# VH-VL binders against q5vz03, part 24

Target 1, 156 residues: q5vz03
Amino acid sequence: MVDILGERHLVTCKGATVEAEAALQNKVVALYFAAARCAPSRDFTPLLCDFYTALVAEARRPAPFEVVFVSADGSSQEMLDFMRELHGAWLALPFHDPYRHELRKRYNVTAIPKLVIVKQNGEVITNKGRKQIRERGLACFQDWVEAADIFQNFSV
Below, E stands for the ipSAE of ESMFold2; O stands for the ipSAE of OpenDDE; V2 stands for 0.75 times the mean of E and O plus 0.25 times the DockQ between their complexes.

## First folded at step 9 (VH-VL; framework fv_ixekizumab)

Design h1 (at its last look DockQ between E and O 0.84; V2 from the best seeds 0.76)
Fold by ESMFold2, look of step 9:
Structure h1 (fold): chain C 156 residues (1-156), chain A 120 residues (1-120), chain B 112 residues (1-112)
Amino acid sequence: as target 1 above (156 residues)
Amino acid sequence: QVQLVQSGAEVKKPGSSVKVSCKASGYTFSSYAIHWVRQAPGQGLEWMGEIIPIFGTADYNQRFKGRVTITADESTSTAYMELSSLRSEDTAVYYCARDSEEGDWAFDIWGQGTLVTVSS
Amino acid sequence: DIVMTQTPLSLSVTPGQPASISCRSSQSLLYSDGETYLHWYLQKPGQSPQLLIYEVSNRFSGVPDRFSGSGSGTDFTLKISRVEAEDVGVYYCMQSTEWPYTFGQGTKLEIK
């Protein structure tokens, strides 16, 4: 992730800080653009949480998958409340990090929620992660991991 | 129903500015980019820029950067496009359009257009 | 900027006959995600543009199945299998693979 997040720290829903490279190395990464006050974001987030939970939190062998929330919320408290209420145990770009706008531009995010699936070098696997989860459920991760250039000792 | 309703036609003199409004209804305004596209009489379409209201920042076609300001007001579900230092070649119909739900980076809902005429 | 070139610029078609419009881009429209962001719009006389086809070949909701899109790389085609009177207007291709988004110059379709 050095190409897009290598210098940054990410945060958990409890506010703990982690180094982006350590947290994301050798994983399929989903960049999740959303905001609490937008109804479509609130509608999709529980579905993404179920997806993440099945692949990572409750899986016998956790999949090499991580979500990084890129918030468009208006305050740190709104962002944190959103994460506590509806999100899975994934990571987020810190609220105060203006890089949120640079990521939006890099991936040309023109509507939220948007789930962009990326390789380790930041190259896009798909911009249609939300649609694929809705239509295909967990099966879509197999396609993502096959496209990713990561070490593969896992099965879904 | 989902719609974008624009402000009325304007007649302007060279060197002045115009501000066109685009009021959204029937959907979550803050979640979707509003794009601005213009069409000179009898001519094709030209993309000017966009704003996603929730992010609060706009992106512009470099051709217009410095003369175009795109803003949004979430409380009124209204986007605005202001074009300054008007010239006669800016005479055009100006459209707002919403980023598409079906597919990426296409425009599924368009305003009715606002004719801006720039003449002495 | 990616230049989009449409041919022909004008068509006169007898009702019930097919029509074909070509759109060529100055560079590949293939995006890094493997998708191609080439779209088609119709602007009927006196109206705003309306979306017909998105991402090369996907028909937008409510668009009749006589409209189809195809192509890849730099060469794209919109086909109307049987032209009807309501199809009159100007057809535009647009790319959104790269900023700035750019449109073809338009193809005017008329009934002969």
Scores: ipSAE 0.657, ipTM 0.862, lowest interface PAE 1.5, mean pLDDT 91
Fold by OpenDDE, look of step 9:
Structure h1 (fold): chain C 156 residues (1-156), chain A 120 residues (1-120), chain B 112 residues (1-112)
Amino acid sequence: as target 1 above (156 residues)
Amino acid sequence: QVQLVQSGAEVKKPGSSVKVSCKASGYTFSSYAIHWVRQAPGQGLEWMGEIIPIFGTADYNQRFKGRVTITADESTSTAYMELSSLRSEDTAVYYCARDSEEGDWAFDIWGQGTLVTVSS
Amino acid sequence: DIVMTQTPLSLSVTPGQPASISCRSSQSLLYSDGETYLHWYLQKPGQSPQLLIYEVSNRFSGVPDRFSGSGSGTDFTLKISRVEAEDVGVYYCMQSTEWPYTFGQGTKLEIK
């Protein structure tokens, strides 16, 4: 299966580099479009963090879920500060990676925060990740996993 | 109160350009796309384009063949639509609208409209 | 471009009676995410358009339950169970499944 992020590298909130292909293999991927200066993003990010943490804690290892932050921040520093302040221990596309803009366009992101749930190959499971998390909490993840048809069995 | 307030009516000569403003308030301006839709007298609605302020990127209806320029100023929470090479057929009420907060890719908040009259 | 066709283009309804407006698209409005991005707007006389229904069947906040939307693929319907005087105006369907966004011609609703 071709990774939506291909041969690109992702970064952690600590600045470590991670191979996207390896990190996202056999996982439900949540592309998170957000920015620190946007109040709605700041409001939702902690909720996403709790959601992520709960899944990672409850899932069989490795967790079949990963978040990839696609920043709409104004600078790399602003992005980093945002990640350090409110983000969970998920991954991010580097600020200077032009693929940020391509992803925004590909998934037609017209408002942030936006949480697009996709398969590793980039196929959309749902554009309404944010709504589903807010309304259903962890209960929505089972649906994502089922839709993703990943090899790992997971139950919340 | 979420609202979009547009600039006043314009009267223009053919060949000239017009720039309409749309000032947003009551929400995070940068977070939602602003769309421009026009309506000729007695006619329907026509989508012109959009801009996502935080991204600074605009998309256009290619039917306008590059005559439309949409911009946004985050510092003033104002979006702009400039239409050049005006023709009589461009006479219309121009609306700005916000990308929906509830539904995806719908317009939930509209400006009051700006009449642009193009006449010799 | 996706062509949106509304029928009828005008209708006159007695208050309290139901109304139905059809909207057809030249191609399926089903998006890759499994959702269908067909929306309904009402433009009351002398006013800006206002959102009624989003994504086929979801009433926008504040919209009375007299309004309902349905449909799939290329055929959609807006229904008003009991038309009121305040419902007078022009109704538009709009698709946002594909760029550019396109509107129907509009349906003018009048009261008899």
Scores: ipSAE 0.805, ipTM 0.924, lowest interface PAE 0.6, mean pLDDT 94
ESMFold2 (binder alone), look of step 9: mean pLDDT 93; pTM 0.953

Design h2 (at its last look DockQ between E and O 0.84; V2 from the best seeds 0.80)
Fold by OpenDDE, look of step 9:
Order: C-alpha cells, then structure tokens, then sequence
Structure h2 (fold): chain C 156 residues (1-156), chain A 120 residues (1-120), chain B 112 residues (1-112)
C-alpha cells in the first residue's frame, strides 16, 4: 500500500525527524490544516489535542491514529511556536516541504482549520473530521477505523 | 456581524481593466476562501474563481482564459478581483462570497454586488 | 464542466401552495468522501444570492423548515411546502463537487 506521504519525513514539535511511511503504518491519518494566526484554528487545536490524547491513551499500542499537521503559518518559527503552544504530540509536515501546498490542493482545502481523515494511501474517509469531533467526540473514531479497515482490533 | 462590502459601480471602455474590492468583517478573513461570481443582466450566476487569503493562492475558471486575477490583502481583510481586456459581454454584477462556515464548499455570505458596465 | 439543468425555469404559485424545483447534473455529484456537494441559493429581487440548502438536504441557519432539499447522484429537488410572498425570487442550484463550480440557469418563482 502506497503512503500518501510516501517517502517524506515528518517532524515532531521537538524537531525530531520521523519517516512518514513507518509512522503512519496501519493507521487512520488525520491531515490537519491550520495556522496559529487564525482564531478558529487556535480554538479547535486544543479540542483535537484532547481527542488525540484520549485515543492514544485508550488504544492498544500502537494507536491506529495519527495526526499530520499541514501548516498554513507564515514561517517555520510561527509553525513551531504553534505546535509547542497548542498541539498534541502528533506529527507535522516540515514547513519548507513543498508537499504542504500539494496536499492543500489535493484535498481542496478552502477553509481552515480543516481536518481531513484519510487512509494511509490518501483515500478520503471524511472531510468533516472537525465537525465530527465537535459533535460526537471519540465516538466518531470508530467509524473512521471501520472505514479504514485497520487490521488492529481497536475499540474506543 | 459577518459581512462583505464591495466597491462601487464601474463604467469601463472595451479593452480596459477593472478591479473590484471586497472588504470582509466580522470573522477571521484569512481562514475562509473568497469566491467571485458574476451575473450578467437578466442572466444566471457564473463562478469566476476563488482565493484562500492565508494561502495567497487563487484558482480560476479557465473560461476566462487568464483575464481574471484574484488577490487578497490580509492586513485590510480585502479581496480583489481584476478583470482585464474587458468586452461588452463582461457587463455584469460581480459578487464576492465567503466559503461557508456551515457546510463545505458552499457560499454563506455574499457581498452586495458591484455593477461593471463595459461600453464604447 | 458539469452542466446544471433546472426545471422549470419559471413557476407561478398561489400563496400557501407547494412548489418544487428540479436540478439535474450532467454527471454524478458524489464526491470521493461520500458526500454530495449540491447547494441551493435564493436571489430575491434586487438582492444578492443567499444560501438556502447545502449538501443536498441541509437547511442553512435561519432558513425556514418550509424549505427542503433531496436527491442523489444527478437528480436533485428543492421543495417549498407552503410558498410565501417572501419566497419570490430566483432559485439556483450549484455544484461544488468539481472545478469549476457551476450553477443552474435559475428558476424564477412568482406569486399568483
């Protein structure tokens, strides 16, 4: 199965580099498009953080979920500050990676924050990740896992 | 109150260009795409293009063959639509509209419209 | 481009009576995420368009429950259970499943 992020490298909020293929293996992937200077992003990010933390804490390891932050920030520093301030312990596409732009185009992101839930191969499970988290909380994740056909026996 | 306020009516000669402005207020301008839609007198609606201010990148209806330029100024919360090489057929009311906060890829807030008249 | 075809192009309705407008697309509006991005707008006389229904059947905030949307694939319908004077205007369907976004011709609703 081809990873939507292919041979790309992701980064943590601490600056560590992670191979995307390995990190996203057999996981539901949430592409998170956001920016620090946007109030709606700042409002939603903590909610996403709680959602992420709850899943990671409750899941059989490894958790079948990962968030990949695709920044719309104005600089790498702004992005890093945003991650450190409000983000969970998830991954991010490097600021200078031109794939950020391609992902935005690919998933037709016309408003942020946007949470696109995808399979590892990039197939969209739902474009309404933000709405579903807000309305249903952890309950929406079961639907994502089912749609993703994850091999792990995961229960929320 | 969320609103889009557009610039005033324009009268232009064929071959010239027009630039219409759309000032947003009441929400985070940078977070939502601004679309441009025009309506010729007595006719329907035609999508021209869009811009996501925070990304600064615009998409266009290729039917306009490069005559349209859409820009955004985050500092003033204003989007612009410039149409060049004007012809009589470009006479229309031009609207800006916001990408919906409720629902995906719909337009929930519209400007009041700007009449552009192209005549010799 | 996806062609949107509305029928009828005009209708005159007695107040209190129902109205129905059809919108047909030249290809399926089902998007890859399983959603269908067909929307309805109303443009009242001398005004800008306003959103009525988004994604086939969801009423936009403030829209009366007299309005309802339905359909799938290529065939969609906007219904008004009881037409009121304030419903006069031109109704447009729009697809945003594929670039470029395209509108129907519009349906002019008048009161008898």
Amino acid sequence: as target 1 above (156 residues)
Amino acid sequence: QVQLVQSGAEVKKPGSSVKVSCKASGYTFSSYAIHWVRQAPGQGLEWMGEIIPIFGEADYNQRFKGRVTITADESTSTAYMELSSLRSEDTAVYYCARDSEEGDWAFDIWGQGTLVTVSS
Amino acid sequence: DIVMTQTPLSLSVTPGQPASISCRSSQSLLYSDGETYLHWYLQKPGQSPQLLIYEVSNRFSGVPDRFSGSGSGTDFTLKISRVEAEDVGVYYCMQSTQWPYTFGQGTKLEIK
Scores: ipSAE 0.828, ipTM 0.929, lowest interface PAE 0.6, mean pLDDT 94
Fold by ESMFold2, look of step 9:
Structure h2 (fold): chain C 156 residues (1-156), chain A 120 residues (1-120), chain B 112 residues (1-112)
Amino acid sequence: as target 1 above (156 residues)
Amino acid sequence: QVQLVQSGAEVKKPGSSVKVSCKASGYTFSSYAIHWVRQAPGQGLEWMGEIIPIFGEADYNQRFKGRVTITADESTSTAYMELSSLRSEDTAVYYCARDSEEGDWAFDIWGQGTLVTVSS
Amino acid sequence: DIVMTQTPLSLSVTPGQPASISCRSSQSLLYSDGETYLHWYLQKPGQSPQLLIYEVSNRFSGVPDRFSGSGSGTDFTLKISRVEAEDVGVYYCMQSTQWPYTFGQGTKLEIK
């Protein structure tokens, strides 16, 4: 992840700070572009939360998967409220980090919500993470981990 | 119904500017980019740029970057394109279009077009 | 800029017969995610363009199944299996793999 996040820090909804490389190493990473005031983002976020919870947060053997929220919210408070209300126990880029805008441009995010699945080097596995979760549920993660070549035999 | 409705035709003098509006309805305006595409009479289509309203960011075709300003107003669900230093070659129909829900980086809803005529 | 070249620039087709339109790009349109962002639009006379095909071969909702798209790399084709009178207009390919997004010159389809 050092290729796209460097040694940048990430935050939890409770305000704890973690080092991006340590939190994301050896994982499939989903960059989640969304905003609280957009109805499609609010409609999708619970589904992503269920997906993440089943794979990671409440799994007996957590999958090598992490979500990094890249907020398009208008204020830090809107971002935090959104995370606390609807998000899973994943991470976010800090609201005041201007890198939020550089990631939007880097991945050409022109609509939200957008779930971009990336390799450790920042290359895109798929821009269609939202669609795949809606259509295939947990099964789509196997395709992502296979494309990332990190862990092909994990149990869901 | 999802709809983009543009402002009316304009006649302008060379050297002046024009601002075209594009009002969205029937969907969450802020969630989707609005693109601007022009078509000179009897000619093909040329992409000018886009705005992503929720991010407040515009991206431009370099060909127009010095003369085009694209903005959005979330409160009125309206995007704007302003073209300055008009030349007779800028005579065209100007379209706004929405970034598509199906697929990535295609345009699924288009405005009706706004004819801008530049003439002395 | 990626140059998009359409052939032919004009077609005259008897109703019920097939039509085929070629679109060639100056460089590969394959994106790093394994997808190809090549789209087709129809502009009927006096109207705005409308999306027909996205990402090479996916029909947009409501588009009749007589329209199909294919291709890879730099070479793409739009086919109409049986042309109908309402298919008259100008067909454009567009790439969005790379900024700036660019269109082909258009192919005018007419009924004879």
Scores: ipSAE 0.806, ipTM 0.902, lowest interface PAE 0.8, mean pLDDT 91
ESMFold2 (binder alone), look of step 9: mean pLDDT 93; pTM 0.953
ESMFold2, look of step 10: ipSAE 0.760; ipTM 0.896
ESMFold2 (binder alone), look of step 10: mean pLDDT 93; pTM 0.952
OpenDDE, look of step 10: ipSAE 0.823; ipTM 0.928

Design h3 (at its last look DockQ between E and O 0.86; V2 from the best seeds 0.77)
Fold by OpenDDE, look of step 9:
Structure h3 (fold): chain C 156 residues (1-156), chain A 120 residues (1-120), chain B 112 residues (1-112)
Amino acid sequence: as target 1 above (156 residues)
Amino acid sequence: QVQLVQSGAEVKKPGSSVKVSCKASGGTFSSYAIHWVRQAPGQGLEWMGEIIPIYGTADYNQRFKGRVTITADESTSTAYMELSSLRSEDTAVYYCARDSEEGDWAFDIWGQGTLVTVSS
Amino acid sequence: DIVMTQTPLSLSVTPGQPASISCRSSQSLLYSDGETYLHWYLQKPGQSPQLLIYEVSNRFSGVPDRFSGSGSGTDFTLKISRVEAEDVGVYYCMQSTEWPYTFGQGTKLEIK
């Protein structure tokens, strides 16, 4: 299976480098397009953080889920500050990685914040991740897992 | 309430250029794509292109063959559409519109329109 | 480019009676995410277009429930259960499944 991020490296909010292939293997991936200066992004990010924490950090069995932040910030520092302030412990595409722009174009992101839920191979599960989280909370994750065809003994 | 307010009517000679502005107020500007759509007198709607201000990138309808330039100024919450090498058939009302918060890739807010008349 | 074809191009309706407008696309509007990005707009006389229906069947905020959208693939329909005077104008379907976005020719609705 071809990973949507291939041989790319991701970063944590602490600056640690993570191989995308290893980090995203057998997971539902949420591509999060957002920026600090975007008020709607600032409003939604805490909700996403709670969602992520419930699935990955606090769950007895971590859900097969990962968020990859694709920043629309104006600088690396702005991106970092945003991550430190409001983001969960998920991953990000480095600011200087030109693949940020390719991803935006690939998924035709025309408004932020945007949460695109994809399979590991990049196939879209839904473009409406934000809406589904807001309306259904953790319940929407079951649909994502089923769509991703990932065998997981996980229940919300 | 979010509004898009466009610049006033223009009268141009063939071969010249026109630049129409679209100022957003009452909400977020940079995070939503701004589209330009024109309508010739008594005709339908034609999509020209779009820009996402926060990204600074624009996409165009290739029908215009490079005559259209769309830009945005985040500091003033204003998008611009410049059409060069004007022809009589470019006479139309030009609209700016914003991507919807509800429906993806639909336009929920429209400017009032700007009439551009191209005549000798 | 995807060609959008509306029928009829004009219709005259008695107030209180229903109206139906068809929109056909030259290719399927089903997007890779499983959604269909076909939208309906109304342009009232002397005004800018306004969004009525997005993604085939979702009424935009403030749009009366008299308006409904349906369809799939290449065939779509906008219905008005009870036409009112305020419904006069030109209706447009638009696809945003692929670039460039394209509109139907428009359907002019008048009151008898």
Scores: ipSAE 0.807, ipTM 0.919, lowest interface PAE 0.6, mean pLDDT 94
Fold by ESMFold2, look of step 9:
Structure h3 (fold): chain C 156 residues (1-156), chain A 120 residues (1-120), chain B 112 residues (1-112)
Amino acid sequence: as target 1 above (156 residues)
Amino acid sequence: QVQLVQSGAEVKKPGSSVKVSCKASGGTFSSYAIHWVRQAPGQGLEWMGEIIPIYGTADYNQRFKGRVTITADESTSTAYMELSSLRSEDTAVYYCARDSEEGDWAFDIWGQGTLVTVSS
Amino acid sequence: DIVMTQTPLSLSVTPGQPASISCRSSQSLLYSDGETYLHWYLQKPGQSPQLLIYEVSNRFSGVPDRFSGSGSGTDFTLKISRVEAEDVGVYYCMQSTEWPYTFGQGTKLEIK
C-alpha cells in the first residue's frame, strides 16, 4: 500500500489512529468515496456495512478485506456523524488529510458513492464495487480476492 | 426526471469573456460531475472539462486550462463555465452534460446547449 | 491525447437495411480494471447528443435493441440492424479511459 497511502495514518469511527500499511497489508482494499448529505451514499452505506460484517466481523476466519472511507463531507463533524450512524467498523482517511483529493483524482472518481476495489499496489480490480455488491452480494468478493493475488486463508 | 437547463445564447466581441450557466432540476446535483463539451458550427464534439460540485474542484482539458474556469454552486444546483479572451474560433454551441449513473465516465443527461457567437 | 477515428464519415442507408460504423483509437482503450470505456452517442438534427451504448456493448436504458456495439482494444463497431427514419443524425464514439476525454469526428447517417 506504500504507493497509494505511503506511511499515512487512518482513523476509526471512535477517533483512534492506525498505521495504514499495518492495517491494510495483504488485504483486498475498498476505497469508499461518499458523503453524508448524498442520498445515494446513505442508501448504499448500510449494504456495504452488511457486506463488510459478513466477510470480516462474523466470518469463522475473517476475510482479507478492508474498507477505507474517503470522505467528501464538508466538515469533520459531518464525516464523524455519518460514520457513527451508518458505517461498519472499517477505516477512513482523516478529514483534514488532503490526500483525500489525491485519491479521488487518481481513481477518476466523478460521482459518489463510489467503491473502488484495489490491489496492494493500488491498481484497480474494479470500479464497480457498489454495483457488484448490489447485484451479487457476497459472491463478488471471490472475484476480487482472486484478482488481488494475496496470500491468506479466509472464510466467505 | 433530471434535466439540465442552460442559459441563453450570447453574442460577444473578441477579447471578452462569456459565462454559461447549467441548472440541474429534478434530481441530485452535487454528487455527479458536470462536464462541458463544445461543438463549433457543423463540426464535432470537444470535451472541455468537468467539475464535481460536492468537491468543488474542476479538471480541464489542457487545451482550455488557461482560458476556462468551471465552477459550481450547490445552493442553486447550478454549474458555470467561463471562457475568457474569446476569439472567432470559439463560436460554438456549449453543452453541459452529467456523468452517467449507468456506466462509468459516459454522459447520460445533456443540457439544451448555449450558442456563443464571437464576432467583431 | 487519444485520437478517435470514425469511418465512414457519411452513410446513406435505405430504411430497413443495416448500417455499420467503425471507430478506431490511437491506443488501446482497455483500462486496468479489465473494462473498456468506449461509448457511442447519437445527435439527432437540432438536438443535444444522447447516449446509445456505454462501455463498448451495453445499451443505455430505453435504446432499441437494433443498436449494438462490439469491439476491443483499438477497434470498435456500432451496428444498426434495421435503420429507421428516426435514426438519422450524427453518431460519435467517445473514449474516457484516459484524460482528456476525446470524441471521434462523427458519422452522419442519412436515409436514402
Scores: ipSAE 0.681, ipTM 0.868, lowest interface PAE 1.4, mean pLDDT 90
ESMFold2 (binder alone), look of step 9: mean pLDDT 92; pTM 0.947

Design h4 (at its last look DockQ between E and O 0.88; V2 from the best seeds 0.67)
Fold by OpenDDE, look of step 9:
Structure h4 (fold): chain C 156 residues (1-156), chain A 120 residues (1-120), chain B 112 residues (1-112)
Amino acid sequence: as target 1 above (156 residues)
Amino acid sequence: QVQLVQSGAEVKKPGSSVKVSCKASGGTFDSYAIHWVRQAPGQGLEWMGEIIPIFGTADYNQRFKGRVTITADESTSTAYMELSSLRSEDTAVYYCARDSEEGDWAFDIWGQGTLVTVSS
Amino acid sequence: DIVMTQTPLSLSVTPGQPASISCRSSQSLLYSDGETYLHWYLQKPGQSPQLLIYEVSNRFSGVPDRFSGSGSGTDFTLKISRVEAEDVGVYYCMQSTQWPYTFGQGTKLEIK
């Protein structure tokens, strides 16, 4: 299976580098397009953080889920500050990685915040991740897992 | 309430250029794509292009063959559409519109339109 | 480019009667995410277009339930259950599944 991020490296809010292929293997991937200066992004990010924490960080059996932040911030520092302030312990595409723009183009992101739920291979599960989280909470993840066809016994 | 307010009517000579502005107020500007759509007198709607201010990227309808330039100024919450090498066929009302928060890639907020008349 | 074809191009309706407008696309509007990005706009006389229906069948906020959208693939329909005087104008379908976005020719609705 071809990973959506291929051989690229992702970063944590601590500055650690993570191989995308390893990090996203057999997971539902949420591409999160957002920016600190965007008020709607600032409003939604904490909700996403709670969602992520419930599924991954605090779960007895972590759900096959990862978030990859694709920043629309004005600078690397602004992006970092945003991650530190409001983001969960998920991953991000480096600010200076030109693939940020390619991802935006590929998924035709025309507004932020945008949460695109995809399979590891980049196939779209839904463009309406934000709406689904807001309306259904953790319940929407079951649908994502099913759509992703991930072999794992997971229940919310 | 978010509003898009466009610049006033223009009268231009063939071969000249026109630059129409679209100022957003009452909400977030840079996080939504701004589209330009024109309408010739008595005709339908034609999509020209779009810009996402926060990304600074624009896409164009290739039928205009590079005559369209769309820009945005985040500091003033204003998008611009410049059309060069004007011809009589470019006479139209030009609209700016913003992507909807509800429906993806639908336009829920429109400017009032700007009439551009091209005549010798 | 995807060609959008509306029928009819004009219709005159008695108030209280239903109206139906068809929109056909030259290719499927089904996007990779499983959604279909076909939208309906109304341009009232002397006004800017306004969003009525998005993604085939979703009424935009504030749009009366008299309006409904349906369809799939390449064939779509906008219906008005009971036409009112305020519904006069030109209706446009638009696809945003593929660049460039394209509109139908428009359907002019008048009151008898």
Scores: ipSAE 0.531, ipTM 0.867, lowest interface PAE 1.1, mean pLDDT 93
Fold by ESMFold2, look of step 9:
Structure h4 (fold): chain C 156 residues (1-156), chain A 120 residues (1-120), chain B 112 residues (1-112)
Amino acid sequence: as target 1 above (156 residues)
Amino acid sequence: QVQLVQSGAEVKKPGSSVKVSCKASGGTFDSYAIHWVRQAPGQGLEWMGEIIPIFGTADYNQRFKGRVTITADESTSTAYMELSSLRSEDTAVYYCARDSEEGDWAFDIWGQGTLVTVSS
Amino acid sequence: DIVMTQTPLSLSVTPGQPASISCRSSQSLLYSDGETYLHWYLQKPGQSPQLLIYEVSNRFSGVPDRFSGSGSGTDFTLKISRVEAEDVGVYYCMQSTQWPYTFGQGTKLEIK
């Protein structure tokens, strides 16, 4: 993420800080705009969790995929509770990082939940990540990874 | 079923301001952008700006030279558009519209429109 | 701002016959995600606009299949395969690829 997240820190659901560059290097990144009090967000998050778990957490060969949650929650506690309750083991922008608002504008996010799939340079692969997961399941990741042009040691 | 109901017609003098409301009912308000679009008599449509209520941030068409302010109140499921320094050319029907769930960055639900007449 | 130009500005069609409306943009509407955010609306007399086609060619739910959209880049077309009396009104294209969102000037469709 040389351009959009590379100098920032991200947080886990336990509140631990990680370096964005190290965490996102050579990965397809999904920017997930959502909030706990938004019913459609609560409906979609489990599907994204299943998708992430199959590709990364429970995969024999974890896919080069990471999710960065961009919260629209009203407090840091709401954000963390949402992550703990329904999210996979992915990452988030810190609640107090004003860059959350810049990302929404940069990607013209006008409705949540929204899943924007981006390359390492921040260029959009697709704005329709939710739709693709619902319609195609795991198969859509192959298209994303090919568009991202990232290094993989073997074909997927 | 989601509906957008706007406030009633207004008659204003030049130099004053108007604030049009747009109340959502029958569905989710805060997670979809509310857009404002105006239509002068006998003319086409002009996008004025948008707000995503859950984030509380608005984006504007710069054509209005900072004269437009768009806000939202989640507790009442109501969005507002305020246009200041009114001129006779601001006479128009002002619509609110919701960002589409089915497609991206299209408007699927529209309010009935609010006629604002600016005359001295 | 992206200028959207519609042709014709008015169209008079015999019921049951096809109609075609063109929309041209001053620059490509292709977004970085490979999608094109060009939409069509109908404003029937005395009503608010209604969405017909989103993202070039996708018919909005509940819109009759006689409506179709096509095009790419800067050139787009809305077609009505068989015009009905209920189709009268003003048709607008809109781009939302770039802020500010902009509309074409409208095409008035009448029955003759």
Scores: ipSAE 0.662, ipTM 0.857, lowest interface PAE 1.5, mean pLDDT 89
ESMFold2 (binder alone), look of step 9: mean pLDDT 92; pTM 0.946

